# Miniprotein binders against SET domain-containing protein 9 (SETD9), part 3

Target 1, 299 residues: SET domain-containing protein 9 (SETD9), of Homo sapiens (Human) (q8ne22)
Amino acid sequence: MPGRLLRGLWQRWRRYKYRFVPWIALNLSHNPRTLRYVPEESKDKVISDEDVLGTLLKVFQALFLNDFNKQSEILSMLPESVKSKYQDLLAVEHQGVKLLENRHQQQSTFKPEEILYKTLGFSVAQATSSLISAGKGVFVTKGLVPKGAVVSMYPGTVYQKYEPIFFQSIGNPFIFRCLDGVLIDGNDKGISKVVYRSCNGRDRLGPLKMSDSTWLTSEIHNPLAVGQYVNNCSNDRAANVCYQEFDVPAVFPIELKQYLPNIAYSYDKQSPLRCVVLVALRDINQGEELFSNYYTIVS

## First folded at step 2 (miniprotein)

Design FB (from FD1 with E24K E59K E66K)
Fold by ESMFold2-Fast, scan of step 2:
Structure FB (fold): chain B 299 residues (1-299), chain A 80 residues (1-80)
Amino acid sequence: as target 1 above (299 residues)
Amino acid sequence: SKVYVLIEGSDPEKVREIVDRAVKIAKELGGEVFVEVEGDKVYILVEGLSEEDAKRLAKEIRKIAKELGVKVYVEIKPEK
């Protein structure tokens, strides 16, 4: 009997190798709803929240400055406390406009992937997976990813434990399950796409978007926002990245929120936005495909 | 090595205790842990353990199960 039952677990593992599996769920009273239990001493983080924040701010600031000619128009509608950070750059831009020279209208910008490389020493992008039938995967396209680096972000709509996700969950392999029961729907198609765009349109400060929606398009602004295409590890493909949850702190610069590839399903002014990053478990060389694990690592 | 665990029990509090203790030991040994619940059954998969640590984990899980009177099946498989 034990061998037959364990073969069942292996068959379930194979079925779930390309989708997220329940973290821990316990039924305390035979209730159809199970409670998720996470030990208080459980460590779900490979690097500090400060390291995650530092990396995201570094990349997003570089993306913002690379597109400053367009961003300066948005800054004009933001509070003085935000505009004052960029006074020198704004002064130069206004002077250029006053001169009315045709060459001043030409913008020299780098592609987001190039900004990522200049900022962190590597680039990543989606491409056809090395796995037969997996479709897309994510590769290191340039440079070296050092162990402990934030290499990608898991985009999508964030659902709290009490929020309905029925239609979006049907046949959807892109739902990431957080330890506290929060879900992230990273599906770039169908109703999931419509929901994300709706939430993105809801959460604006004038012309400034409070989240990145470009991961749903062919022209991606945040080059890290490809985490949902990272394939799961298998016996033949060892994991080289792991998932780490991150809550966006209140001090996060408002003008950089447009690069966060996550948005809350229901607007909640009190709760921080949940994000998920993928962190390198080892140095990853140019040309290697990223493979994630499904379970928590003790660092 | 990989450790496959199936826990069967009608007492959810005892099942919860064995799962919690098994997961803690597996993580302390540096293993990567996967848990799935299906009705009255809990499946645990632990990967990334040395053969010695896998055997230690299996021994500890069996001891806990005997202590709590919970039925448990444990299988150790080498990595491929």
Scores: ipSAE 0.000, ipTM 0.246, lowest interface PAE 14.8, mean pLDDT 75

Design FE (from FD2 with K16T K19R E23D E26K R29Q K65R E66D K72S E76K R77Q)
Fold by ESMFold2-Fast, scan of step 2:
Structure FE (fold): chain B 299 residues (1-299), chain A 94 residues (1-94)
Amino acid sequence: as target 1 above (299 residues)
Amino acid sequence: MKIEVYILVEGTDPETVERLVKDIVKRAQEIAKELGGEVEVFVEVKGDKVYILVTVEGLSEEQARDLAERISEIVKQLAKELGVKVYVTIEVRE
């Protein structure tokens, strides 16, 4: 018996030597952006979950309709319950296709940032920060952001409490820590990029994507998906936005999930998908850079 | 210069991982020693996915680029041989 036990232990040890137990604390101590502290007066949500959902649905529906020529092809492969929502538009699209074929005309679609402007009255985009050493920042490029508006989303892979994130957290300033311990890895490089793309490939429903991966490219489809580039406030730059956590409800329209810039790390569809939005603390004018009240504690 | 090679392998079992890691470590060490660098390898296994991080320090910028290209080619060849999906990202720092 001892011979069999020893062989079993060596077999397990041989496998184990190539495995690491993740320890979030290892990287939280080295990367202050991974930890978040929220003052008492900022612990409450700035706007309701219903307001967040309403804003996201309004923007995503506008993006979907703007790209309807491509989306109509995807709809043809989806259940009748989804197609029935767009029957009038599908009839017009069939007529439009015939006109384009006969006249060789091209249908013009608006850029995602322009759709955001037409939908919410403002647009945002990433650019070089006004801070000398910060690299990227996010600016209001058009219109006026009213107090309480959703101005951005924090993209990336969502890790539930105690899920392994060891390698993805090494030297990574783009891991957002939710108050309940959920993490969002918004890094557009390295292993983080590879993991997000892997998860995106896992969760497809035929031709329909279940998450947006274009935030990893220069050709962004969801113009809100720039939140990881918003810089923290400082003595020289007051905060004008704050982070708010949001769980995607089960009734979220399946055809609009392709615009969600977040995906769960584990194939566990029982937990709601966590998203994080940035909400305006005051009216923000065209040309202003966004600065968050993201507070970190280094333990 | 410091090089970080991030490798994700999908569709392989833990015993295949040992062989894969051993091959990657051996080849990375050989190339790093040719170039005068120091190599470290970290591996994490979760389900049918394997995460490998290879770090090499002490190289010039040109040596770092050469090592990055060689590791990329090695990993692509191993992916074809094993019939598994492999994702590679290489970062050069400092």
Scores: ipSAE 0.000, ipTM 0.209, lowest interface PAE 14.1, mean pLDDT 73

Design FK1
Fold by ESMFold2-Fast, scan of step 2:
Structure FK1 (fold): chain B 299 residues (1-299), chain A 88 residues (1-88)
Amino acid sequence: as target 1 above (299 residues)
Amino acid sequence: SKVEVRIEGSDPEKVREIVDRAVEIAKELGGEVEVKVTITKSGDGWTVEVYIKVEGLSEEDAKRLAEEIRKIAEELGVKVEVRIKPEK
């Protein structure tokens, strides 16, 4: 019967989820918004969580080691289990300091974007978009991005679906909506900036910061933290990256949390911190701009 | 065959309904579906542009999907453009 087919279609339709920025609250400015329709059973992930975690740990570990002279001070505040991972490097640093008493030595460090290049084989940075009216965009500035690579992270304050975001949402085009209703406010100005900085100051262990706030400044420590500036695809610009949600596991090294460009709005959550990465859909060459979409291929 | 759908409207609820119903029908027919949605402020309101691509359908199923989408659009008073193309 016809009724059977229609009931089947309606039942499946009820299982669809959509991602969008709240229409009224966030579309009071002359800015486009994007909706995403995803079946509840579909895989919303292009690469595994293990691949995301491995990439983030590789990059963050390299950033940490590049800045080791400053990080060694923070290590003094951390448990022995963490310090023991770096004991050989601490011993070499102490020995190096003794040698410097009798001679000058120049120690080289690299800029964060150079560390990204040495670690993953490419670098990305925010610049003026190739789209005339878009303002900012994100480009591959060096190297080659292979298909499946994590190329960026979407920074910002993480709000659970029940948490208020009223004032931050007004005229704000930088709120990303996750499939489960979690929001990430990646706006680098106004009240959004104040809220993130407040949360960042709240979530400290002495001098150790538990999230990266430098994406709000001109001196960015995590070079991946530019995802909010990636423009949406269009008929003239095909998408070459897609969004993928990632929950930070409890096992994540505490000394590397300072590079995570996300922070929970509510301090007392037992739930893992939500992050969002952008993953390459194809090989992307040096000089290309990144373009994203909020859609998923379903079958 | 490939079916490409473009939807333009100012009522996000109706546009969402046609998209959801179109995607579900396409999946029932065994098609592989991709959807992208763009919302733009237009004057005092908003304009929603939706692109739906469905691949892996026979010619018969592609024609059926196109007809079903047109019927839904007519029912809801939403403007749609449906094109059937060969796949490479």
Scores: ipSAE 0.000, ipTM 0.143, lowest interface PAE 18.0, mean pLDDT 74

Design FK2
Fold by ESMFold2-Fast, scan of step 2:
Structure FK2 (fold): chain B 299 residues (1-299), chain A 88 residues (1-88)
Amino acid sequence: as target 1 above (299 residues)
Amino acid sequence: SKVEVRIEGSDPEKVREIVDRAVEIAKELGGEVEVKVEVYKIDGKTFVEVYIKVEGLSEEDAKRLAEEIRKIAEELGVKVEVRIKPEK
């Protein structure tokens, strides 16, 4: 194995792993996003995995119900264990009353960012950054983000430590590196876009998709899936969010997986799906741009 | 044949030069190249480890690639380990 020869060195030295380590990262002078030192006193997780899960389920459930007219058709083809969770809503539809249809039509006026606002008390969106050279950034467009809130997710194809990341790594500043060496390719263009769409088409349960691909389009279904556009902190712009890794538990509702903006590159994967969320380090007001710590916080 | 390369060093620019030159040679030989990069800091120093896998080469081209990579590593004073394996 390639890593066997370094085992003695690996075991001898303490490790502080960095985010965003594509091969172009070796040209550090032209990619300031690549490497940062992680202080020993820093925390790896700001909130619990239960808090992350609770937030994601709350948002995804609201998105599911907002689109229930379409989802009810898919539910009719799924196992009874899934359908039973929505028996009351399905029964109303089966009675021929148009109440559910009229609510769905009214809810079809609710954009995903409006559902996010109604669910968490704030919304976020991509826009032109306040930094002259940065291009895109992410802003709080409505409401107040409380300290400890999940503000965003880092979308993209998930590569295990030993999986090939060939052409996708070239000139790509959107590859996020997890502490354990897992990579997430959040690039919405080129070969990265093609790879994600290919993987998304591969993974399905009957008519239900197992991941969200709409973050690759102008019609985003999961309004949290903008994390790759959050800019790094600087001397003039303090970080107000940090990255936190999250593994999707086996008990995650199958019908809500369609809102997860991540997909495993490998077809025969046994590991849980890795996601990355951005968590607020302080209260963030409407109109503020999000700025991230570009290093893993470890304690 | 398959060529597996491991590069380790504390100078990211020198490591990048080796990777860039190795990938260029591998592509010229018609190989399918895979690159993996790991970066970490130890006692204030940056350490970089790179794994390169090249598939689809003849045994002769694999040997040439391995020899060229070793020469580049010697020029730059960087530690490199190169292994040639049959494709299964």
Scores: ipSAE 0.000, ipTM 0.168, lowest interface PAE 13.5, mean pLDDT 74

Design FK3
Fold by ESMFold2-Fast, scan of step 2:
Structure FK3 (fold): chain B 299 residues (1-299), chain A 89 residues (1-89)
Amino acid sequence: as target 1 above (299 residues)
Amino acid sequence: SKVEVRIEGSDPEKVREIVDRAVEIAKELGGEVEVKVEGDKVYIKVEGLSEEDAKRLAEEIRKIAEELGVKVEVRIKGGSDEVIKYTEE
């Protein structure tokens, strides 16, 4: 009898949980739902937090140094504890006329996707999906993505589970649900875009922005900030990336926070900023489209 | 083989129960499971199963749907396409 097989599996039932998006804060019974399957004993992490942090710092430091002429102007107005890290570079910048005429100038004007390639050995970008109905997708445009590499980040406004997200949730397929109920709204349109820009304008250290807003534009400053456009896997396209949650540690350099494509909805929170990265499940070749194994609401 | 499940129901607790039980059985059989919500419908996709295990999963899901009164359609794709349904009648 099939029922006997199912009863034999009841002990495993307790090991598995589904996470549903809670819109109850605004008393909405008919909001779209997001379902994520999580084994109870499973780790949600494919690589270590140290590997994620190391990758982000490597990329962001390279972006910062590539843009040093503009960053040096900002650094001059920041605290001494930040400026002291770059004293040698600031001294050289003052003598810049000779450097611009020398061989050293050849390293100073790379596009963000070129910096990503030089830093990690690959580059990614959004383009028209290989799936006719999917609109945009994300492709490996240069190099090779090795298994376990951070290949993208999921941008957007970060909401704690008790924070209202009513209007942003309507017809929005770009809300990612974390295991602890934290939500990330990666929609680049409408009210979601306005909210992110408002939060970005709120959070500053003098002239320094504390988050990247360029993912909302055609000129992306952080080339990893395309994760919301990664399509779900299908019958014809196997998953080659997975989502991994990451909390920005207190030790994270303040001058590099401008490259983080996430911002907290509530300014008063003392909790670490939640980010989500996409990690390669296998080696991914140049020209391949990225497909995730995470399913969310589609309107 | 690949198994695709479509679940439709107005009772979210019963829909959740059938989804949870279906995923547990799929994982027990060694399948790779993906779940998608679209309005009042839930889609489950399971890959990496033998044809025999795919048919077993589909039949068990149908039994659970009958038990709970939840509408379900299960499609097996691979060696031979097969469709198993539970409806009110």
Scores: ipSAE 0.000, ipTM 0.182, lowest interface PAE 15.1, mean pLDDT 74

Design FK4
Fold by ESMFold2-Fast, scan of step 2:
Structure FK4 (fold): chain B 299 residues (1-299), chain A 89 residues (1-89)
Amino acid sequence: as target 1 above (299 residues)
Amino acid sequence: EEVYKITGGSKVEVRIEGSDPEKVREIVDRAVEIAKELGGEVEVKVEGDKVYIKVEGLSEEDAKRLAEEIRKIAEELGVKVEVRIKPEK
């Protein structure tokens, strides 16, 4: 009798749970969003690295220019090789009389989600999931996401497979596993949050930040940095996005690194920074919730 | 074109063999919880020293995720498991 056996199993499990399994261990076993199944034959790339890079540069450049009043102050302290790209804009900014207003007018012209819409034709944001008891989810809030588009990024601290992550993994459903064993801890709370902020403060080029930390706050600067809140697919909800790994190339503009929502746990200038993007598997309409595959299969 | 195909139903069949009943119990309990969270229909049979778990009603992706998690738990606990993924019917 299968129903009778299942009932007996739950009765014995309840006894086991109260007598043997501590509460924290029960929380540790509840980790469905973190599990990424990666079969040996899987390919992790839906679109080219060039397409990912092009999309990120397009969005980050638009965010940079939208925030130019603030960025111009940082640029004034950077090498000429970086400043020369923006020489005409810097000349206009410095000729303006903004002495009293500069303290109050360090604001972008448009909200980050509006910049995303203007550059890619859509916007995304986190909200309460359409799934009962799933908590947060990510929705297309404006426009249309075409198949093959980069729709979000998975933020967080990047750990190599030899680096310690034990304490950060306790009760943490936001640890993403890459094909090579690299882990990304996208938890916005507790020790994970403290670690990311510590690494962000460690890695700087003078006044320029090398990573985005605003995904840990209510005022997000990179509107793509919501990937950890995308729910997994189920019987009732088909996947419409998948994860793809991306290594930041050496050619990546240094002034735009501040929008990358990832940072290495250990300082290593020789290794490329690992990022993870979510790529659309089909056209996704305004109002739809994003649901992810935990792996990619290619025939 | 679509990179991932969500087929009809898939099923996961698990055979567990182990000399430590507490560790076998832990694998069964964690597997049942994950399968339930994925919306699968779970059947467990205990026959002597062997435990069989069958989970139906999963997408191919959820079936593979469940199989991977069960293998991982078994590896952590040093218990022998055989996990098979099959199409339903």
Scores: ipSAE 0.000, ipTM 0.134, lowest interface PAE 18.3, mean pLDDT 73

Design FX1
Fold by ESMFold2-Fast, scan of step 2:
Structure FX1 (fold): chain B 299 residues (1-299), chain A 103 residues (1-103)
Amino acid sequence: as target 1 above (299 residues)
Amino acid sequence: SKVYVLIEGSDPEKVREIVDRAVKIAKELGGEVFVEVEGDKVYILVEGLSEEDAKRLAKEIRKIAKELGVKVYVEIKDGKSPEELEEAIYALEFALLILKLEK
C-alpha cells in the first residue's frame, strides 16, 4: 500500500464534508452510517442533466405510446397544447384503423421490460441477489448496458429537511440520503407504502396520475423503478453503477409525470421534484448484478 | 484535548504491541480510551487529556511505531465542542473507507 498521510486524507475529506453535513444533522444518533463514495477526480454528476432528461423522456414516451388506447382517454382531460402533440394518433383512433401502410405489423402491447429493451438496448429486473446475506438484487436481464447509461431510478416518497420521517426510519434500510439533506424513502412495505399511496392519491389531476405507484406492486409499469434493491458494493463485488441526483424541470411533459416513481411528502409549489437515477460506470453485460458505490459504514 | 490514532501494519503481533503500549500510556495519563478494530486497521481515540499530555502521548506513540516498523497516523484535536469530535470521527471513518477501497 502507498503511504498516505492522515493530513492528506483530512484535506480530501474536508472538500467533501458538505456531503455528510446534512446526514450528520438529520441522523446524528442513528447507526449504521451511510456515505456516498465519490472518487476525488469525479464530478457530483457523471452525466449531464440533459442526458438524464433525454433518457427518461425517451423511455416514458415509449411507455405512453405502448398504452395509447388508455392514455387517449386521459388526453381528453388535458389542455389543447398537450392534446395537439398527439393529434395525428388521436385522428387515427377516432376514424378506426385504416390498415393501409402496416400490412406486416401486428397490433401488440409490450411488457414494460420489453419497451425498456426496445428503447435503450437493455432491460433490468429485481431477483434474488448473488450475495448470501442480501435478499434481493437488480440484474441486467437482456442486452448490454453501455457506460454512462441510466439503468435504474430510486423510487419513493421525497422528504425535505426536517419533514417528519420518524416512524418510516425505524428499521428501514431503503432511505436514500441526498447531498442537500433531501431524503427518499424507497421502502415498499409498512408505513412507507401507506404514505406513498396517500401522497399519490392527493396529487391526482382527475384521471391523470402525477406519479407512478406500481413499483409498490408485482405489476411494475416503469421498469427502471427498482433502484432501492441495488446492493452496495463491497471488497468482493466492485461497483458498476453510481447514484446521481436529478431535479424534474418545469418543462417536463405533464402526461409523462405518471411514470415518475417519486412524490413529494408535502405539497410544495416552489421546489422541483427530486429524483435519483443510477448511472453505469462501465459497460455491463447480460446476467450481471448491479452494485452501487453508496456505502454503509458499520459502527 | 483529544488524540486520534490510526494504526496499520502487516504484522498482527507488532500492531497488537503498539496498541497495548499506547493504551497503557493513555490510561496512565488519565485519558479515557476508545479502541476499534476494522479488519487490518486499528483506531484509538483518547479524550480528557491536557494539551501537554496529548502531545506527550503522540510523541510516545510515534517512537513505538518507529521501533516496531508500524505505520501510524496521529491527530491532536481540541475536544471542547461535540461538533468538532463528531467531525473528527467522521473524517477518520472516511479515511478507513478509502483505505478499504485501496486494498
Scores: ipSAE 0.000, ipTM 0.142, lowest interface PAE 13.9, mean pLDDT 74

Design FX2
Fold by ESMFold2-Fast, scan of step 2:
Structure FX2 (fold): chain B 299 residues (1-299), chain A 103 residues (1-103)
Amino acid sequence: as target 1 above (299 residues)
Amino acid sequence: SKVYVLIEGSDPEKVREIVDRAVKIAKELGGEVFVEVEGDKVYILVEGLSEEDAKRLAKEIRKIAKELGVKVYVEIKDGKSPEELELAIEILEWALYALKEEK
């Protein structure tokens, strides 16, 4: 029955347009999408962009070095300006001892969440939420999260305010709306998954990926890429994290871009890549679930 | 029922206060709230309210606007506006075209 499918799409579109593009319903169709209004306390950055960048580089560098046997092959095909940073490690990689011990070296590499713990003093992972019927949530699985720490990232395809997003939005609670109207689609299934993978394939530099696609799988490489599963605060559960927008600077190391869990829908070299991090509002103990502020997510 | 709100004001502090209080009341009534900013204008749409709760929300928003001396337009809708219907038809036609191409 095609009529049943079309009725469902119509009902989902009506819910979607009021949720993400209220200007359409208010006869603002001739005006471009504008900024989302957010209460004053939700506009301020909790930590500096330099602190966000420092944390991401520290974690991504540790992940890169943990996987160096595979990364060294990719580096051999990159410009000298990139390879020179790892010259000593590349020299060792070509030793007979390294070649003979290759299997043992790979066997002894740490899991991504263990690298996170060694790097930042804590680890996080998705699990069944403490909230009834909320599905997944994100928990501190090891260590202590200090106030002001970057705890996770909101993965997904980044849409500019003028870019079409329709089928991906149907029944999708994982779309984050930035203050400037940029959307991030963090859904790990359906058409959203297909779109992200297509963009990831488009933006490759030979064997080097320019974004992380593993958050779409059970084998996550960037352990921070779980932000879409963080539940909103409620009267019974106070927020302990908040969202913070971050633009990837031009000086960001190209070989580490493979760990960024975001990719632009349209290829535009003039605009920096938008990312969203979750930052701790207080010290968070092992075993605690993360809860975010309502005003930063459209779901 | 739906509640459409347009707030016009040159004082961003007063506009923020109206928006924050309106959003809080709408959520307490169980409504879904959508906010869009266009320069010195703020558009709010609240959906999923009963007719009685929609009237209550509209009354409270008008009261806040009077307190703060800010211009506000509030309208309660229960049917499709011409603009909503036209856009919905356009999206449906595009969706039908997309489904046809998949075959």
Scores: ipSAE 0.000, ipTM 0.196, lowest interface PAE 13.3, mean pLDDT 74

Design FX3
Fold by ESMFold2-Fast, scan of step 2:
Structure FX3 (fold): chain B 299 residues (1-299), chain A 103 residues (1-103)
Amino acid sequence: as target 1 above (299 residues)
Amino acid sequence: SKVYVLIEGSDPEKVREIVDRAVKIAKELGGEVFVEVEGDKVYILVEGLSEEDAKRLAKEIRKIAKELGVKVYVEIKDGKSPEELELAIMLLEFALELLKREE
């Protein structure tokens, strides 16, 4: 029995040694790695960092205001410079609670997907893919996506090129590989899920969240945080979106960080938080599934 | 030396051609070749090559990829796996097996 167990372990280990990702992850400290080969002509950004930032701020601000009754509790912990941006809304809320109590009960908070539609003119959501073997996919559920629009974000724990991604790399199809060797682990299950939640709890300041963890649940607060479910293009399915890397600037509003679906693995990093957005390559109609050109050469 | 190759997406016919050529060159150089296919991804590991032959294989694979318009990742690793890495992988395998049983 013991000899049979040892042979079984060796045979399974021999199978795992064929897996590319664990070997790269475990050798990070010795090998400067390039985990993604992309032709030079495909490295150019489709839209500016200013356009990405502007879109994210518009969506996150709209989500914040939609949930303002709960968010006003968080504002009590923030500096006066932040509170002053919302002073008119705080005054209306306090006066409204006292004068129009029953009417406040009748005011509906919109679902995140509805806020996305009101803000950008479209909405997206995950559903069963049109591809038989792919499982999940992402669809335009309402409106029209114009060429150049930020249509989704790739959620997950961000690992610098020197940081170990040991257990999480095994059998994990949701690791996004950035051009500079940064990895984003967007797996919503297992060890990856535990790691993200641990990092989220580490960075939390009382009621103030520094990243969105709801993409790990059935009740998603940031409706853009479905990028890991976008399938790759194929001969039968042309790409209509592409991945674009984005670094969160230091000027990013602290009260809106709760909507960023990414968190750094190491809390002591001085570099900006890496995010990845998906950008539309053409106008995309309601009902269409999103397909990425992550591995396609763009002429 | 070891050569790790990851081929992802693109035209299946072109992917097949680069895999076939890479495997042929690796075997001609005396390497032991392991190939795994997972959907739109193909992993190739070649073991037992000299440093010079590993570099030659990597160069040829990159050349074929460029000619066919296929995106590839190629990494060369010299020497032995660290003892700590081998032990960690064996312990990980044991831990994963136990976790799967508890599910």
Scores: ipSAE 0.000, ipTM 0.234, lowest interface PAE 11.4, mean pLDDT 75

